# Designs tried in a protein design chat: VH-VL binders against Cytochrome c oxidase assembly factor 8 (COA8). Part 36

Target 1, 167 residues: Cytochrome c oxidase assembly factor 8 (COA8), of Homo sapiens (Human) (q96il0)
Amino acid sequence: APERGAERRDTAPSGVSRFCPPRKSCHDWIGPPDKYSNLRPVHFYIPENESPLEQKLRKLRQETQEWNQQFWANQNLTFSKEKEEFIHSRLKTKGLGLRTESGQKATLNAEEMADFYKEFLSKNFQKHMYYNRDWYKRNFAITFFMGKVALERIWNKLKQKQKKRSN

## First folded at step 18 (VH-VL)

Design nj5 (from ni3 with light chain Y33H)
Fold by OpenDDE, look of step 18:
Structure nj5 (fold): chain C 167 residues (1-167), chain A 122 residues (1-122), chain B 111 residues (1-111)
Amino acid sequence: as target 1 above (167 residues)
Amino acid sequence: EVQLVESGGGLVQPGRSLRLSCAASGFTFEDYAMNWVRQAPGKGLEWVSGISWNSGDISYADSVQGRFTISRDNGKNSLYLQMNSLRAEDTALYFCAKDSRFFLGSGHFDVWGQGTMVTVSS
Amino acid sequence: QSELTQPRSVSGSPGQSVTISCTGSSSNIGSGHDVHWYQQHPGKAPKLLISGNSERPSGVPDRFSGSKSGNTASLTISGLQAEDEADYYCQSYDWSLEGWVFGTGTDVTVL
């Protein structure tokens, strides 16, 4: 009796794309789109002389990225699942099989699918509103710290120029 | 060593106010969201309130909404809970809990204080 | 629902395996928010046991494992020891409440 392979339920691994930038890179790298979220991860460069402000900015960006990846990975999974359930339910109601005579996956027409999209968006409206609010809060903080880091860098360059003129 | 120390608990009458404090040490306080969690005697854990690293985001449980105010002073490494209009059901051990993240809702509580007891009794 | 549902108590003999379930809703566990687990001994503060559904902090034995599926998370304690006698709480974030939600708690007894 062939051992029915236990379908490993693909729990969305919290796996940040294992894309490793080249070891000698001195800049941020953008990875390929994540298979679940479809977002491209950024691998942040860590300078040898990272300031406390630069470090805090990097950490804020990293946390925000992880938050976005998790949100969209879960949202896409939910969308795919509900879409499939909707299609199956509608096909069943029509007395149609899940596969066509040619063996292709049976699909619904554009009008029926429009109903699904409308319902899905309506159902998830509040969730998206909260996401958008939090997205703005996070990005405002990041932008603010980007400004602080820029000012710090300018100031440090000015101090170095003054020290070179005094020697 | 990372540590949270709660204070300000005590015996109060219903309708009175009390202010709890939590002193943080051993970590960069301004980099983490902070929370209050309470536990009534012989009961489970109940989240009370949370505040983000920069106080830009604040949330409350429905049970305390409009009565409690969470705040923080990053310069003093301190978290506060102002409790107004106290009720008998507010009787609990109140824990200060450190979030693992800057913002609320994306982390976990990695450090807990020992708690401070609040007793509301006529 | 403002709380995650856990069994009130679970018991096992030393060396046995016990599992604690944590059931939420579409606004917390089912929305994709991670589940965290805490252990609390009598008269002590809670201690983080599992983060991010399955991650163990340093110092937590490998006997503890976490999983999540749909609206339900599970904590498994393999090779139950006397020191594992404690209360266990799951936790998740609820986007509709804009706050953290704890489980009702489970008392684990070692027989």
Scores: ipSAE 0.845, ipTM 0.939, lowest interface PAE 0.6, mean pLDDT 92
Fold by OpenDDE, fold request of step 19:
Structure nj5 (fold): chain C 167 residues (1-167), chain A 122 residues (1-122), chain B 111 residues (1-111)
Amino acid sequence: as target 1 above (167 residues)
Amino acid sequence: EVQLVESGGGLVQPGRSLRLSCAASGFTFEDYAMNWVRQAPGKGLEWVSGISWNSGDISYADSVQGRFTISRDNGKNSLYLQMNSLRAEDTALYFCAKDSRFFLGSGHFDVWGQGTMVTVSS
Amino acid sequence: QSELTQPRSVSGSPGQSVTISCTGSSSNIGSGHDVHWYQQHPGKAPKLLISGNSERPSGVPDRFSGSKSGNTASLTISGLQAEDEADYYCQSYDWSLEGWVFGTGTDVTVL
């Protein structure tokens, strides 16, 4: 009796993008789209003399990125699962198999799939509202700290210029 | 050393108010969300309230909604819980818990205080 | 339900392995939120045991392991020791409640 291979339930690995930026880079890098979230991760540069304000900004950006990656990875997995369940349920109701006579995966028509999308969006409406709200709050904080860091950098440059003129 | 110290607990009558305080030390207080968790005698842990690093997000458990107010003073490294209209069911050890993240819901509680006991009795 | 479901008690002999389950809903564990585990000894504050489903903080022995599948998380204690006798709580975030939820707690006894 052939041992039925245990379907490795694809636990969404915490997809640390294996993309490693060049060690000598002084810039942020954008990685390839994540397999689950389809979002492109940013690899943040860490300066040798990172200020406390720069560090806080970086940490806020990192946390927000991780939060966003996790949300969409989970949402996409849920979507894929529910879509497959919907298709299987509908095919079963029609007395159709999961495969066509040609051996292809049976699909539903565009109208039936539109019903699925409408239902899915309706069901997840509140979740998306909370996501959007929190997304704006996080990005507002990040933008505010970007402004602070910019001002700090300007001030530090001015101080350095004054010190060079005094010597 | 990272430490949280709760204070302000005591014996109060039903309907009265009490204010709890949590003093934080050993970490950058303004970089983390903070939470209150309570444990009734011989019972499990119950999350009470959370506040984000900048007080932009505040959440409450349904059991305390409209009666309790969480606040923080980042300049004093302090977390507060104003408890109004206290009930017998609010009797618990109240823990201050540090979140590992800036915002609520994305971290875990990596540091806990020893708790302050609140007893609501006639 | 405002709480994650745990078994009331789990027992094992020294050196055995025990597993504690934590079952949530589609608004917490099933929505993809991480599960965290805490250990609490009598008269002590809770201590973080596992973060992010399976991550062990520094100082936590490797005999503690966490996993998550669907709406259920599990804590496994391998090589059970007398010092492991404690209450264990799972935790997750519920997006619909906009708050943290704890498990009902599990009393682990070493026989």
Scores: ipSAE 0.871, ipTM 0.952, lowest interface PAE 0.5, mean pLDDT 93
Fold by ESMFold2, fold request of step 19:
Structure nj5 (fold): chain C 167 residues (1-167), chain A 122 residues (1-122), chain B 111 residues (1-111)
Amino acid sequence: as target 1 above (167 residues)
Amino acid sequence: EVQLVESGGGLVQPGRSLRLSCAASGFTFEDYAMNWVRQAPGKGLEWVSGISWNSGDISYADSVQGRFTISRDNGKNSLYLQMNSLRAEDTALYFCAKDSRFFLGSGHFDVWGQGTMVTVSS
Amino acid sequence: QSELTQPRSVSGSPGQSVTISCTGSSSNIGSGHDVHWYQQHPGKAPKLLISGNSERPSGVPDRFSGSKSGNTASLTISGLQAEDEADYYCQSYDWSLEGWVFGTGTDVTVL
């Protein structure tokens, strides 16, 4: 049983339902970090008998994940571009070249780079305030529907118990 | 078949009020944000206002803020636009547009109505 | 007015390619917000043509394609046909205005 050279990821088989699709787990699944956003995506399970409430909750969660992934992918790109522009601007102001004698990129010391980080945070303050507000609004709705789904499942269990006693 | 039907347009004098309605059918209305977009005769499209699926987020273009009020009644599958203090510059064909998503700002407008004409003059 | 800039008109012969530009700002397209495109024939409602910069809804011919780079998006019509004669609008979200912005519109003429 020697190791193979190909990367293969085992799914977490934990489903109790025989109607679970063979290619998917019977549970939500957390994947590896996305290359662009650095966030770990949730891969959602869609049960065969999904209720209208369960479907709405899943759609809210899917939309919010996509929104969050896009925001951080865009912010990571903006950060990288503005960082390089800042370094190049400061090097030219100091009369220095963009490359060292060895050909590697010239850079700034930690104190100089701290100026960049402060400028970036200041420029993006309002955008991040709006992001945080929207994040909380989205997650409030999600939490509310998680509660409704939990109550729906409890009520269905109680109705099943009542039906078994009557018949 | 997804359909949006606007109504309530007409001829009004400046300073008066008008209420537009948009009746939705063929989709789960309460799962989507909704928008109003207007187009002055011979001119381009201008976004007017949007409202999230649960009315928890509402936004207006600067040109109408404080004068127009967007609302929705998910029980009647209907979107509304209350237009107060109307000006000649508000003269336009007003479209109802369905967003592809629950919340404002991350979707696109996948279904449009045919519009209702609002004329503000005299 | 609109915040996204488009050319007033573009023309081409049947079978040729035309490209419509859409230029925004750092608070909309430049912040990485998606660009959507709508087609509008005279007297008709707008119709979604391209979503998410380059995605084609069902029923839209593959001769329509979109792209985005920096503050600018582009719609390309390859193999121009008579029915493509219409007005075209780009759209993006602007986080600083907390609202949608449309382009100024482009009249496409088939010669």
Scores: ipSAE 0.733, ipTM 0.892, lowest interface PAE 0.8, mean pLDDT 87
Fold by OpenDDE, fold request of step 19:
Structure nj5 (fold): chain C 167 residues (1-167), chain A 122 residues (1-122), chain B 111 residues (1-111)
Amino acid sequence: as target 1 above (167 residues)
Amino acid sequence: EVQLVESGGGLVQPGRSLRLSCAASGFTFEDYAMNWVRQAPGKGLEWVSGISWNSGDISYADSVQGRFTISRDNGKNSLYLQMNSLRAEDTALYFCAKDSRFFLGSGHFDVWGQGTMVTVSS
Amino acid sequence: QSELTQPRSVSGSPGQSVTISCTGSSSNIGSGHDVHWYQQHPGKAPKLLISGNSERPSGVPDRFSGSKSGNTASLTISGLQAEDEADYYCQSYDWSLEGWVFGTGTDVTVL
């Protein structure tokens, strides 16, 4: 039986979903949830005549998306790891094996797991506060630039209409 | 060509102030966070301060907190470091470093200046 | 200020492979922040060598490789050349400090 090498899953690959939107699409696409972050990636459309303002908006959105994906991928990995360690530690303390008599993975009761969740949330409280702060800052900037791009597009459409009326 | 040029270094006495400048060229300055990194003679690299693309986020190392002020002028493609209450331990070559991202903490330093020397001595 | 831990020096013969370790904590490398590597020749500014744990910028030879596992990152230089004699620094972001942290630096000598 060939030893399937344990691919060291430790680096959350920048799991850009292999979802390729149709080449003829003029819209942003939402991919399936990423396996690590559980966030749905957005595939941003790049117009042929992208303005500098549109490009900046796209780059801000892309960076923010990557930042979110990385944060939650790592947070979920840490959570899963610490949860498993907690379960193993508690089972060991109880003198219980990792498997039940039926061969199923041994689990803790809801009360014991509540203690884990409380401890995990308490431990990560500061990290989540910083994340939330930065999330708002990033999204405020993006929203502001969305407004600017919208105004630019309106202005360009008005100029084109005026030029067509003058000819 | 992408370039960073530091200036404003020199010899100063302890307790005095100095202002460093970094002139950026060859890229859209307002799209990137900027950083100051220092290196004491014969020592390693030490991050000093960082500022986001729009100055919305500013951070300092504990060693300079309350004494140094980072700022930027996007219209002049310039980064600044106001250094107050200088100490002997602030003696270092100060590098301006461009971040690869808009915001702090999500990029890497892809462009460095040649540095400007600051010497704090009695 | 928290520093990432590197070996003080590493040496190898031409053509040999050498590895530099970079050890952080749960607030930087262990929190999932990427590790970057810089090369610095004497009297020169640092140059980006590896970004995002393992990505090589254009112009960096393929003999340089980066990896990350847990709270430790590694830079491997395969086929060591005389021109590789330099100081090497790892870097990561620390969320608790809200700032960048550099490694203590490693002096690579080619024997």
Scores: ipSAE 0.870, ipTM 0.951, lowest interface PAE 0.5, mean pLDDT 93

Design nj5 (from ni3 with light chain Y33H)
Fold by ESMFold2, fold request of step 19:
Structure nj5 (fold): chain C 167 residues (1-167), chain A 122 residues (1-122), chain B 111 residues (1-111)
Amino acid sequence: as target 1 above (167 residues)
Amino acid sequence: EVQLVESGGGLVQPGRSLRLSCAASGFTFEDYAMNWVRQAPGKGLEWVSGISWNSGDISYADSVQGRFTISRDNGKNSLYLQMNSLRAEDTALYFCAKDSRFFLGSGHFDVWGQGTMVTVSS
Amino acid sequence: QSELTQPRSVSGSPGQSVTISCTGSSSNIGSGHDVHWYQQHPGKAPKLLISGNSERPSGVPDRFSGSKSGNTASLTISGLQAEDEADYYCQSYDWSLEGWVFGTGTDVTVL
């Protein structure tokens, strides 16, 4: 069944963990897998003294997570729906019902299912190539800013150490 | 106040060039993708081109590919559209639109300018 | 098709509900890409009404609502008012074109 709506996907799952960090936690939090995308969302920590570089990095990571979650939620749903349609059409071609005599959903053998997997991969090849290209563009920017933030933090610590020695 | 102001439109002959500008204010321009959208007189909206926050991702509608070039100058909070080899079919009101996202394809257009008219006629 | 299909026009009396359909293809709405809706009054720039299929930005009346199913999205205006008379456009992303596509536009008339 399709997911209820976007508002349910904006909320990172919580309450599946026995651990609840303090209100002033200084760490990102990784939640359980999302039920639609099967990806683990990150709850980003927002420091009260977040620098402009740190804020941009966080926003880039948040946007990329949302983009990635949406892509895989859509692909997982499409995969499931197309698989059932393929099975249904092949069972009809063979004159078989949708359920076995035991009441379980009828299925196809491994060789027949291999046809579906090949067809799905071929159909989605170009889309996934564009996704991979876009993934690399996003992650290059994120990695670049991770480096800039790391250098900024080191520089700030060196300036503080320099001031202590001068005092 | 978030604003987008287009300029550079006018009357030009077919085959000539024109450069549109869009001045942005009231937001951190370099954190958002930007787009050009056009509307021919009495017709609907047509997306023309988009550019990511850092210019690393650029896309064009097939109708303008190879003739138009989108660019941005984040230091001047400005978006540009260089239009070469203009055709009568390019006659339209050209809007500058702010994307809600850094990269193309997953956002929406939350702020629009008033547009600048381009007329391509002999 | 390289455009999203909308009816040319829709009309209703004040207080009634009208619904505008937006039909795409397997490379845009059918791939699960979001649909956004814009309102355009004559001589004015478009204005965002609905983002992410159903999300209403601040300042947009709650009589505007959106939904999406399969290759089709819908914008519903409940409790139609005179100021709702305008053109309405849907928009989605098309992965095969690597670009945005707009609907053909719908002229809403308040009778």
Scores: ipSAE 0.747, ipTM 0.899, lowest interface PAE 0.8, mean pLDDT 87
Fold by ESMFold2, look of step 18:
Structure nj5 (fold): chain C 167 residues (1-167), chain A 122 residues (1-122), chain B 111 residues (1-111)
Amino acid sequence: as target 1 above (167 residues)
Amino acid sequence: EVQLVESGGGLVQPGRSLRLSCAASGFTFEDYAMNWVRQAPGKGLEWVSGISWNSGDISYADSVQGRFTISRDNGKNSLYLQMNSLRAEDTALYFCAKDSRFFLGSGHFDVWGQGTMVTVSS
Amino acid sequence: QSELTQPRSVSGSPGQSVTISCTGSSSNIGSGHDVHWYQQHPGKAPKLLISGNSERPSGVPDRFSGSKSGNTASLTISGLQAEDEADYYCQSYDWSLEGWVFGTGTDVTVL
């Protein structure tokens, strides 16, 4: 029976997957997971009469999405590469080959792999702490501007309602 | 025309203070992070400090941490660098640079000023 | 003092290609942070030449190209011209320093 191979990531990611929402949408769209970051990109709607406040919110969201996609794409690549390097190093130290007798990639047992997972988490702890801090700073700014946009839209509806009642 | 104009440089004794200013025009200043970069005579570029669009993120090179303070006034389209406890090694041409992003660390410097010279000498 | 490593100088004849390397560490280029390139003529401010490893801003000739692999980025100038004689700096972000780092700079001469 035919075998199905896994796709291998050989180089650093250069960006997110392209996705094309319907041309007459008036809403944001969520695309399929990017193959490098495994995150779903948002394709932002740009209304014809976008206010300065709405534009700033959209730009903040776009920048944060790009930042987040790049971080996780790079972390996923680093994890995969360091995992393979760890396995290779331990097999070499044992005098074992990189492939089993059946041609499959040689692996370490679960106890040995636990050492890798502990080392990776410890090595990346500070980087992930900085990522979490920055994530909160970015998302608090976004949430604040979401609130301002919501109030702006309510105010515009009230002004329109008042104008109609006066005429 | 997008412009950055630095000022406030001069000759100063070691241990003294100077305050640099950078006036921005031709773009929406409040939407971008800003940076200071210096270049000692005959030497390369050295990043000094950066500040996010809303001043919520500030970072300094280790060589100036605790002595320099970056700030901005979005109402005046201006960036500032307060330099205290100046040393001879702070002698350099100081550039103001516009970041391409709101927050620090993910952009690049797309607009530069011409620089203001700071000389620290006894 | 943290720096990205560049060759001190490179030279070429008009029409030749030159390549400038930029080598960082696991906390900057090796962590996947982008590399940007700046050109500086004598007595002038730096100018953005390449952003995001390989993107050319409007007005930058297509003879300038950039790439990145592992801890190393490269700037290539194809079809070298007299006006390309300048200093070139790479730049990346370093997450452990929480700051930007520049390369040591490369003096390009046109023979």
Scores: ipSAE 0.737, ipTM 0.894, lowest interface PAE 0.8, mean pLDDT 88

